# VH-VL binders against L-cysteine S-thiosulfotransferase subunit SoxA (soxA), part 25

Target 1, 259 residues: L-cysteine S-thiosulfotransferase subunit SoxA (soxA), of Chlorobaculum tepidum (q8kdm7)
Amino acid sequence: EVNYQALVDADVKAFQGFFRKEFPDVKLEDFGNGVYALDEDARKQWKEMEEFPPYELDVEAGKALFNKPFANGKSLASCFPNGGAVRGMYPYFDEKRKEVVTLEMAINECRVANGEKPYAWEKGDIARVSAYIASISRGQKVDVKVKSKAAYDAYMKGKKFFYAKRGQLNMSCSGCHMEYAGRHLRAEIISPALGHTTHFPVFRSKWGEIGTLHRRYAGCSNNIGAKPFAPQSEEYRDLEFFQTVMSNGLKYNGPASRK
Below, E stands for the ipSAE of ESMFold2; O stands for the ipSAE of OpenDDE; V2 stands for 0.75 times the mean of E and O plus 0.25 times the DockQ between their complexes.

## First folded at step 17 (VH-VL; framework fv_teclistamab)

Design k5 (from k2 with light chain S29T; at its last look DockQ between E and O 0.85; V2 from the best seeds 0.00; counts 0 for: pae E 4.3 > 2)
Fold by ESMFold2, look of step 17:
Structure k5 (fold): chain C 259 residues (1-259), chain A 121 residues (1-121), chain B 108 residues (1-108)
Amino acid sequence: as target 1 above (259 residues)
Amino acid sequence: QLQLQESGPGLVKPSETLSLTCTVSGGSISDEWYYWGWIRQPPGKGLEWIGRIYYEGYTYYNPSLKSRVTISVDTSKNQFSLKLSSVTAADTAVYYCARIPYTSTGFFDYWGQGTLVTVSS
Amino acid sequence: SYVLTQPPSVSVAPGQTARITCGGNNIGTYSVHWYQQPPGQAPVVVVYYDSDRPSGIPERFSGSNSGNTATLTISRVEAGDEAVYYCQVWDSSSKHYVFGGGTKLTVL
């Protein structure tokens, strides 16, 4: 009897409305570019980086990994439709398993199902494969559905996580990425939460390498003195689910480079 | 091919610490795809989950046991361990180790054969 | 703490169908898993995600889950099916693997 999608759609309108009011000169589509949508100097630097993207070789390696035969003769390409242009299908709530499935989870599920060792989470080959898939999926619409009570429960756990204060600094995702979006905290400009998940995986200058969204979650947890959850844990998958729902209507634009 | 084998003392005195080890063979404890868990069963009674660990050290424990339980891994020996402090006769049980698929955090797909631990003076 | 309730025993004649229930508030929003424990042996998963079977488990084992009740169904029951059967869920709110109390299946 409950229309869970309507409840979620109302949250999306309120969430996006907050950012449209805070940043009236930023087009909705540009929030996928993070800080580069807000700061002219950062945008100019980013455009120069995109001439020679630091992730270029990672995408090439990801394509090779995607097509590399397993011992059984299949490959990652055997598990994904649309030639691998599937970024827009993730994350989703699996109604049978009653859990959120991320792209990185699906990559390792394919490997395990075919007798291969899973990739390490957070960085390395999983990020390279994810980058390739993202690169051939650019422009796909963010359109995450929340249709069942179980899916809504996962969404609400992600929402609660996003707004909950934690760590020694008593900070929340929302405190930084909504209330202080566009402001300087220490030496960095805080990116708005809207569009966060659309551009992963990212090559971060701070990392010197490509990495996944959940590596970034762990890094943010450490920065506020909170112990990170396990990579691809239920907590981080539900957070990704919530954040991606909040970006419904935007387009996927990964991989990207970020500070 | 995959085998999980519990080992440790079969007798533990009250108030002492119960200590068990699970040795994994035919697979790797450092596999990113799995959590590793402990479950116990008092003689003639049902199953009770104790806790689980991811090989990097992330743990969850049964809330009723949390203050007395420590689970740890030794990746060099392909083992994970259970310590249960301040035991009483109520802790007498068969103790099982088990594997949990990472994306299927809901069930135990392989079990050890179990080892009886008796708490008596 | 989430609670799963099972009948303590079920008796069925050979060749008939056994139904073992697992009750819980809104259990239909959980994935329910079922374990068979023959006398003196470790448990073995026979159904997971409500209705999936591991390799090697006969199709006569099936499961369903809706509302407040999950059910393990064993059709064409054989003497070798005598065991205690446990249901189990993962409760993400309490971070707890919850088992039912077990149901002893007796084949008459």
Scores: ipSAE 0.406, ipTM 0.773, lowest interface PAE 4.3, mean pLDDT 90
Fold by OpenDDE, look of step 17:
Structure k5 (fold): chain C 259 residues (1-259), chain A 121 residues (1-121), chain B 108 residues (1-108)
Amino acid sequence: as target 1 above (259 residues)
Amino acid sequence: QLQLQESGPGLVKPSETLSLTCTVSGGSISDEWYYWGWIRQPPGKGLEWIGRIYYEGYTYYNPSLKSRVTISVDTSKNQFSLKLSSVTAADTAVYYCARIPYTSTGFFDYWGQGTLVTVSS
Amino acid sequence: SYVLTQPPSVSVAPGQTARITCGGNNIGTYSVHWYQQPPGQAPVVVVYYDSDRPSGIPERFSGSNSGNTATLTISRVEAGDEAVYYCQVWDSSSKHYVFGGGTKLTVL
């Protein structure tokens, strides 16, 4: 039988190798800081901001939501092990459901299973709860496994998405975040793809609020003139799955602030 | 409790457009956790998926019907609708609206009772 | 397009066990759902995600999925179990909800 994990490990090595070659002065672990790993001046400003992070209140709100009792007396805290420090458990491939499960999906699944309404995706309470979980999970290593054929298929769908050209600009994720990494595109410095998933959710100055990875995916689609997919769609979950796998070995460092 | 109910004309002439509405009660169509779909069943035959919609307007259609199918949602009325253009006798079927949990490999967990639409001149 | 194959009919005596198969290429890599459709009624899900059972569905209904075959098992079959049963998957490649052709279960 095919060793799918070995195939994926080879991909991870090649992917990370690309970025290490492109940015030889950047430590592997620092790729989780995006453009701030590439520009010292920007990094300095970012560090100053992080002294009083704009997402701090969201983390506190998320904590409150995480422990807020449902009508049945349980809470989100009832659904997650390790005191809620479960960022490193997601995303994962559910071998029974045959789909990728993200942290945000798991949060809403817990609510629904307990008779509560799901949070809206992308922003608001879902992002706050996700931010709290991320905050207490800082330092966990990314270690996503791909062992089964079904999981590998999901991984490959994410990979295909990442490299596929789309939209009016005929651009792929890789077209920007690999080929133009560290370069200016429309006055924006393009972040390297490596480490993209380690620091979400993020407070973006452009948003003026905290948002999820899938919100950012939709934004990227709009930027290239492609129709975005729904949050937590199969497409974005598979993409998240692939990108997170590519960041295996890095440490989770969310939530974070970004431009 | 959640209920789905199909409504629309039971008779459509060939080449015309079949139009149905599904009214949802006991739950909100704007619930982020669900898709809403249409399935049909010709008399004495099996089930065929037509399409699905998310309350924000995202759609997927059966590839064999895509060119003729439009599904829309009206959140203000808590309804979603089906339009099938250029109908023929082959489109005669019981049409079901259904709810789909918001998962990649989802199933249809709640169904309407179905409505028969006959295509005849 | 992805295809699911079911036997057109299965017959079983009351109290016995009925097994309805759903064949598909590498169907074990899919999540299979099963529906019961009594005559003149809408389908109702009886097994989902290969082996999960909705509330209200008797424990007599169970499912399995591996390799190229998914199976719906109905133990201690009753007259009320007579219906057409459909398997269903989501095919992500074609973005299609695929149904099997249905199996008519006759209780002798």
Scores: ipSAE 0.441, ipTM 0.799, lowest interface PAE 1.2, mean pLDDT 95
ESMFold2 (binder alone), look of step 17: mean pLDDT 94; pTM 0.950

Design k6 (from k2 with heavy chain Y55R; at its last look DockQ between E and O 0.94; V2 from the best seeds 0.00; counts 0 for: pae E 3.6 > 2)
Fold by OpenDDE, look of step 17:
Parts: structure tokens; sequence; C-alpha cells
Structure k6 (fold): chain C 259 residues (1-259), chain A 121 residues (1-121), chain B 108 residues (1-108)
């Protein structure tokens, strides 16, 4: 039988090796800080901002939502173990459903299963709850497993997406976040792909609010002139699955502030 | 309780466009947790998926029908619609609208009663 | 395109166990759903995600999936179980909801 985990581990080694070679002065763990690991001036400004994080109120709101009773008397807290500190459990491949389950999917799945309306995707309450969960999960190690053929297939779909050129600009995720990592594109420094998923949800100054990883994916698609996929679509869940696997060994450090 | 109801003409001439509407009651088509789909069944034959749509307009279609199929959603009316162009006798079938939970490996958990559409001169 | 193969018909005496198979290449890597369609009625899901059962569906209905075959098992078959049964998967490669050809279950 094929050892799919071994195949994936080899990919992780190569992927992380690429970035370590490209940025020899950056510690592996610091890639979770994105462009702030590459630019000292930007890092200083970011550190100042983090003294009073713009997402602080969202985390508090998320905590309230997490514990808010449903009509049936249960709450989101009833759906998650470890007091809600479950960021490191997601994403995972559900061997029964044969699909990738993200944290945001799990949140809305819990609500719907308990007779509540799902949160809107990408921003608002979904991001606040996700932010709270991320905050109490800080320091957990990224350790996504890919053991079955079905899980490997999902992983490979995410990988394919990451490297596939799309849109009017004919660009791939890798085309920007590997080949142009650390370089300026449209007056913005492109972040390395390594560590992309460790710090979401994020408060972006551009958004003026907190948002999810899939909101960012859609934005990237728009940036290259490609049609976005639906939030929590199979495409974006697989992409998240692949990117998170590539960051195995790093630590979760969300939520975070970004430009 | 959730109910889906198909509506539209039961007779369509060859080369014309089949048009159906599914009206949803007891639930909202704007609900972020569901897709909405169309399935058809020729008389005495099996089930064939036509396509699905999400509240924001994202669609997937059966590859064999893609060039002729358009599915749209009207959140204000709590409806979604099917258009099938250039119909032939092969398109005669009972047409079902259905709900799909928002999963990548989804299934159809609620169905309309179906409406027969006959393509004939 | 991905293909699901079902036997055209299965016959069983009342009180006995019916087994309806759904064949597909490496179908064990898919999530299989099963529908019951009584004559002149719309289909209703009886098993989903290989082996989960919706509320209201009797425990007599069960499912399994491994290798190249998924199976719907109906124990203690009743006259009311006579219907056509369909298996279904989502094929992510072709972005297609694929149905089997259906199996007519006859209760003798």
Amino acid sequence: as target 1 above (259 residues)
Amino acid sequence: QLQLQESGPGLVKPSETLSLTCTVSGGSISDEWYYWGWIRQPPGKGLEWIGRIYREGYTYYNPSLKSRVTISVDTSKNQFSLKLSSVTAADTAVYYCARIPYTSTGFFDYWGQGTLVTVSS
Amino acid sequence: SYVLTQPPSVSVAPGQTARITCGGNNIGSYSVHWYQQPPGQAPVVVVYYDSDRPSGIPERFSGSNSGNTATLTISRVEAGDEAVYYCQVWDSSSKHYVFGGGTKLTVL
C-alpha cells in the first residue's frame, strides 16, 4: 500500500526548503508573520499596532457568540472540545464524508444542526467566533495529517489549485507567493506562501474589519482577474487543506492584523 | 416545514426553451448552508442531475447539458429557475427541484414533487 | 465520466434481507448516498455518507462502502419497501452528481 503521509511529508520538506533557501535569515517559525518577517520597518510598525490589536473587540464579541445559548439551550461551546481551543484540529479530512472540514464549516454546521441560521461567510460573526477560537488556540502546532487515498486526493486537488495559472493575468498562487515572495507588486510586498494559514482570521486595514481566509482567497482571485469560488467551496477548502499541510510544524498565531 | 414546488409549462415544442421555476417555502433560499439543484427523470428511466446554484449565483452544470442549461436564483422571491434551450424529445422527463446541504460530497435532502415536461410538436 | 453500476432488479421475500449493490471504480474513496423512489413519487434519501440514516428512516436501512462496492442493506423487508433504489456520489474531478442506474426491489 502507498504511504501517502510519506509523500506529503516529502512535499512539505521541499516546500519549506524552498522558502528557507530564498529567505535564509528568516526563522522557520517567523514565516507565520508574513511580510513582517521580511521587512524590519514594517515589523516595527506592526508590533506597535499589536500593542492594541484592532481585532481585540472582535475576539471579545466572538467569545460572547461562542457561549450564546441557542433556542434549544445549547451553544457553540457544546459542539467543541477543550473549551473551544480547537484551531489546531482544523482543517481535517473527514474520512466518512470524504471532504475537508474547516473551522468555519464546523461552526456553521454546529449552528444548523442545532436549529440556528448559519452565519454569513467571510466576515462578521463567523470571523469573530473564528477569531476567539484562534486566540485561545495560540501556540498549537500545525499538524495536519494526510493518511488515506481519499485525503491525499483532496490534498492533491489543493496542490493543483495552488500551482495552476488562472485569470486574466494568468497567475497562480505560487506565481505570486513563491516566485514573487518578498518582492513588490503594485506597491505591496508579496508574502511568502509558507505560514499563510497560521494567523487567520485577520483584521486587514484594507477591509477595515476582520475576515476569514476564504475571503482573502476570493480577493486574490479578483486581483488576478479570475472568477472567485464560493466561500467554503470544495476548491477553497482543498486549497486551505494543502496550504495548512505545507505549514506543518509552525504554530498557530491568530488572529492577526495585516495590511 | 420546508417545501419545494416546481412550476412551468408541461408542454414545450422542439427547439424551444424549457423554463421551470422552483418556489421554496418554509425556508429561505438565502440560507448560506444550502445549494439548490435540478434533477430530471425520463419516463421509465433513471435520475439525471442537471445543475445546482448557490445563493450568490455560483453554478455547476451537468457536462452533457452545460451548453443548454441556465440556472438562476431570485432571493427576493425565494425562487430558483431552470432554462433548457433547444429541447428535443430526449428532454421529455419529470423535472425535480431539490435542496443540497452545503458540503462538497453533497446529497439531495429535500425534493419537490416533480413536474412532467413533454417535448412534442 | 465516473459511472455507478447497479443491478436492474432484486427480489426478496417478506421478512428477509435485501442487499442492493452499487459498483464503481474505487467507490470506497467516495461518499455514497442512497435514495428510495416509490412508484409515482419523488426520491427520498434513506442512507447518506455511506452509512448515516436520516431521522424518520427505519433502522432496517443500513449502508456500507469499501473497495469497489457500496451496499444498501434492508433487513426485515416489508411490502412497503418495494421501490426503485438509486446510489449517488459527487465526482469532484468532473464536478458531477452521478447516479446509479437504479435497482427495482420486488417484494415477493
Scores: ipSAE 0.907, ipTM 0.947, lowest interface PAE 0.5, mean pLDDT 96
Fold by ESMFold2, look of step 17:
Structure k6 (fold): chain C 259 residues (1-259), chain A 121 residues (1-121), chain B 108 residues (1-108)
Amino acid sequence: as target 1 above (259 residues)
Amino acid sequence: QLQLQESGPGLVKPSETLSLTCTVSGGSISDEWYYWGWIRQPPGKGLEWIGRIYREGYTYYNPSLKSRVTISVDTSKNQFSLKLSSVTAADTAVYYCARIPYTSTGFFDYWGQGTLVTVSS
Amino acid sequence: SYVLTQPPSVSVAPGQTARITCGGNNIGSYSVHWYQQPPGQAPVVVVYYDSDRPSGIPERFSGSNSGNTATLTISRVEAGDEAVYYCQVWDSSSKHYVFGGGTKLTVL
């Protein structure tokens, strides 16, 4: 019988080993801070900004939404254990449904199951609820399991997506976020892929608002002239699954502010 | 309560384009939790998926029909449409529209009543 | 592309148990859904995700899926269960919803 977890663990070791070699002075846990783990001046500016985090109001709004009664008297709190401190449970492969489930999918699944209209996917209230859940989950271990052939197939689809070149610029996630990690593009430092998913949702100064990981995926696709996939599509959920597996051993540290 | 209703010409000439509309009531095609699909059934035969669409125009089509199929949404009318070009007698079927929960391993949880389209000269 | 195989017909006496199979290479790695199509009517989902039942479908409808075979089981069959039954999966490799050929259940 194939040990799919062992195959994945070997990939994780190789992936993280690449970044340890390229950035030997960066501790593994610090990769969750993106470019702020790589650039001392950017890190100083970021820490000053974190004294008054731009996402603070979004977290408070997310808490209110999380506890707001539905028409049936239940709330999002009714669907999640541990008072909502569940960031570390997501994403996961659902062996019954044979698909990856993200935190944002679970939020909207709860709403639909209780007769409520789903939130829009990329920003707004879903990002605020996700930010609240992340804020009360800080320090939870990234430990995504790949237990079955079906889970491994989803992992491999995400892996293939991550390495595939696409768009008018013929670029890949790996080309930018592994091979060009730490280098400049348009006066911006390219963040390493390791730790990407641990700190979402993110308040980007460029957006002026909080947004989800899949909003960022769409933005990156547009930047290279590739048509974005739908938010929370199978393609983007499998990509999140792969990326999060690659960060096994790190800790969730969202929400975060980013440039 | 959600209802789906197919509409369009019941008779189409060979080589022309089959064009159908599905009107959704009691729900919204702009809902982020659902795909919308077309399925057909030739008389006395089984079900064949044609394609699906998401509210922003993201589509997947049955590979065997992909070259001839276009599915579109019109959010202002709460409708989605099917066009099948260059039809032949083999395209004679009952055409159904259906809703699909927003999971990639989803199922067709609500169906229209179906409309027969006959392709004949 | 992925293929699902169903027997063309199954006959069962009232009160007995009907078992309708859906064969496919490693179908246990797919989520299988089942539809009932009474004569002259649109299909209706009766089982989804292998074994879940929509609200309003009697508990005597059940499903299982392992290895190369998924099965729809209808216990205490009634005359009103007479219909064609289809299995269906999503094949993410080809981006294709695949239906089985259908099984006509006859209650005699």
Scores: ipSAE 0.464, ipTM 0.799, lowest interface PAE 3.6, mean pLDDT 91
ESMFold2 (binder alone), look of step 17: mean pLDDT 94; pTM 0.953

## First folded at step 19 (VH-VL; framework fv_teclistamab)

Design d1 (from k2 with heavy chain E32Y; at its last look DockQ between E and O 0.89; V2 from the best seeds 0.00; counts 0 for: pae E 3.5 > 2)
Fold by ESMFold2, look of step 19:
Structure d1 (fold): chain C 259 residues (1-259), chain A 121 residues (1-121), chain B 108 residues (1-108)
Amino acid sequence: as target 1 above (259 residues)
Amino acid sequence: QLQLQESGPGLVKPSETLSLTCTVSGGSISDYWYYWGWIRQPPGKGLEWIGRIYYEGYTYYNPSLKSRVTISVDTSKNQFSLKLSSVTAADTAVYYCARIPYTSTGFFDYWGQGTLVTVSS
Amino acid sequence: SYVLTQPPSVSVAPGQTARITCGGNNIGSYSVHWYQQPPGQAPVVVVYYDSDRPSGIPERFSGSNSGNTATLTISRVEAGDEAVYYCQVWDSSSKHYVFGGGTKLTVL
């Protein structure tokens, strides 16, 4: 039998080792804070913003949506254990469906299974519900399992996506967020890939609203002149799976605010 | 309640474009939970997938047909369409439209009744 | 592209059990779906995700999938079960919905 988890754990060690070498003064746990772990001015502004975070109303709205009765008398709360403190359970590989399931997919799956209209992807009410779930899940450990050949195949698709060059600029996720991490690109400091998935959904000042990880993926694709994939496509779900596995051992700390 | 209905010409001349429309009732093609697909079946033969669309315009096409196929949506009419260019007698088939669940991609949970398209002079 | 192989036909006496196979290299790593197509009608899904049934499909229809073989099992076969049955997977590497060639179930 192949021990797929051992293969993946070796990749995690190498991936995290790269960032420990490149940023020896940053604690592993602090990579969940992105650029704020690297840039003192951004950190000071962020700390002031977190006293009255811009996503506060989105969390409140997400809680209301989470508990709002459907027409059949159930609610989103009926689909999730632990009172909705489930950020640490996602993403996971569903061995029956042989596909990665994200938190956002599970939210809409619950709604459709109960006769409700699904939320739009990327932003809006799905991001508000995701923000609420993240807010009550802070401190949960990132511990994504890759135990089967089918799960490993999905992990490898995400890995290949992450390292593949694309778009007019011939760039990859790894080129920006590993090799160029901590450097300036235009007026921005490029965040390390380690810890990217721990703090979503985010309220970005650039967006003026809260949004999901997959909205960010589409934005990054556009920035390099590549056509985005559909939200919650197999490609983006496998990418989230790979990225979250690479952050195993960190803790979930969303929702967050970002530039 | 959900119904899919294919419509279009039953006869198409060789080298021309086959054009079909699927009208969705009892549901919305802009529903975020679904892809929409086309499948065909030559008389007495098996099923062959043609392509799939998400209503925002994201498509996958059967690699063997990709150069000749276009699938599009018209959300204002709750319809999606198939165009297959440069047809030959080999394109004679019953054409089905179908719905595909988004989180359970990989199967066709509702099918239209199908429409026969014959390619002949 | 990925290939699914089905026997062209299966014959079974009424009241007995029919087993229709779908062969593929490592098919156990795929989710297998099954469709029934009665003569002159559109296909209808009878099993999805290897073993789940849509509402309205009798419990006599069941499925399994492991190794290189998926199987649709129809117990207590009735004359109305006479149809062509197709297996199908999504092949993410080629981005292709792959159907088997179909198996005609004949009720003797």
Scores: ipSAE 0.485, ipTM 0.804, lowest interface PAE 3.5, mean pLDDT 90
Fold by OpenDDE, look of step 19:
Structure d1 (fold): chain C 259 residues (1-259), chain A 121 residues (1-121), chain B 108 residues (1-108)
Amino acid sequence: as target 1 above (259 residues)
Amino acid sequence: QLQLQESGPGLVKPSETLSLTCTVSGGSISDYWYYWGWIRQPPGKGLEWIGRIYYEGYTYYNPSLKSRVTISVDTSKNQFSLKLSSVTAADTAVYYCARIPYTSTGFFDYWGQGTLVTVSS
Amino acid sequence: SYVLTQPPSVSVAPGQTARITCGGNNIGSYSVHWYQQPPGQAPVVVVYYDSDRPSGIPERFSGSNSGNTATLTISRVEAGDEAVYYCQVWDSSSKHYVFGGGTKLTVL
């Protein structure tokens, strides 16, 4: 029988090896800080901002939402173990449903199962709840497993997406975040792909608010002139699954501020 | 209570466009947790998926019908619609609209009663 | 395209157990859903995600999925169970909701 985990582990090694070679002065653990690991000036500014992070109020709001009783008397807190510190549990491949389950998916699934309306996927309350969960999960190790054939297939779909050229600019995720990682696009530095998923949700200055990873995926699609997929689509879940696996061994450090 | 109801002409001429609308009541089409789909069943035959739509306009279609199918959504009316162009006798079927939970490997949890569309000269 | 294969018909006496199979290449790697369609009516889901049962569906209905075969089991069959049953999956590769050909269950 094929050892799918071994195949994935080899991919992780190669992927992380690429970035270690490209950025020899950056510690593996620091890639979760994105461009702030690459640019000293940006890092200094970021550190100053982190004294009063722009997402702080969102984390507080998220905590309130997390504990807010549903009509049936339960809450989001009822759905998650470890006091809600479950960031490290997601994403995972559900062997029964045969699909990738993300944190945001699980949040809305809990709501719907309890008779509540689901949150919007990209911003607002979903991001706030996700931010709270991320905040109390800081330091957890990224350790996504890919054991079954079905899980591996999902992983491979995410991988394919990551490397596939799309849009009017005919660019892939890898085209920017690997090949052009650390380079300047106008006034902005392109972040390396390694560690992309460790720090979401993020408060982006461009957004002026906190948003989810899938919001960012959609934005990237638009940047290259490709039609975005729906939030929490199979495409984006698989992409998240693949990217998170590639960051195995790093630590979750969300929520975060980004440009 | 959620209800889906198909509406449209029961007779369409060959080469014309079949148009149907599904009206949703007892729930919002803009609910983030659901897709909306069309399935058809020729008389005495099995079920065939036509396509699905998310309320924001994201669609997937049956590959065999993709070139002829358009599904759209009208959130203001809480409706979604099906257009099938260049119809032939092979397109004669009972057409169902249905709801799909927002999962990758989903199923159709609520169905309309179906409407017969006959393609005939 | 992915194909699901069902027997065209299954007959069972009242009170007995009916088993309807759905064959597919490595179908165990899929989540299989089952629908019941009485004559002249719309389909209704009776089993989803291989073995889960919707509220309101009798416990007599159960499902399993492994290898190349999914199975819908109807225990203590009643006259009212006479219908056509369809299996269904989502094929991620072709982005297609795939139905089996249907199985007519006759209660003798």
Scores: ipSAE 0.918, ipTM 0.951, lowest interface PAE 0.5, mean pLDDT 96
ESMFold2 (binder alone), look of step 19: mean pLDDT 94; pTM 0.948

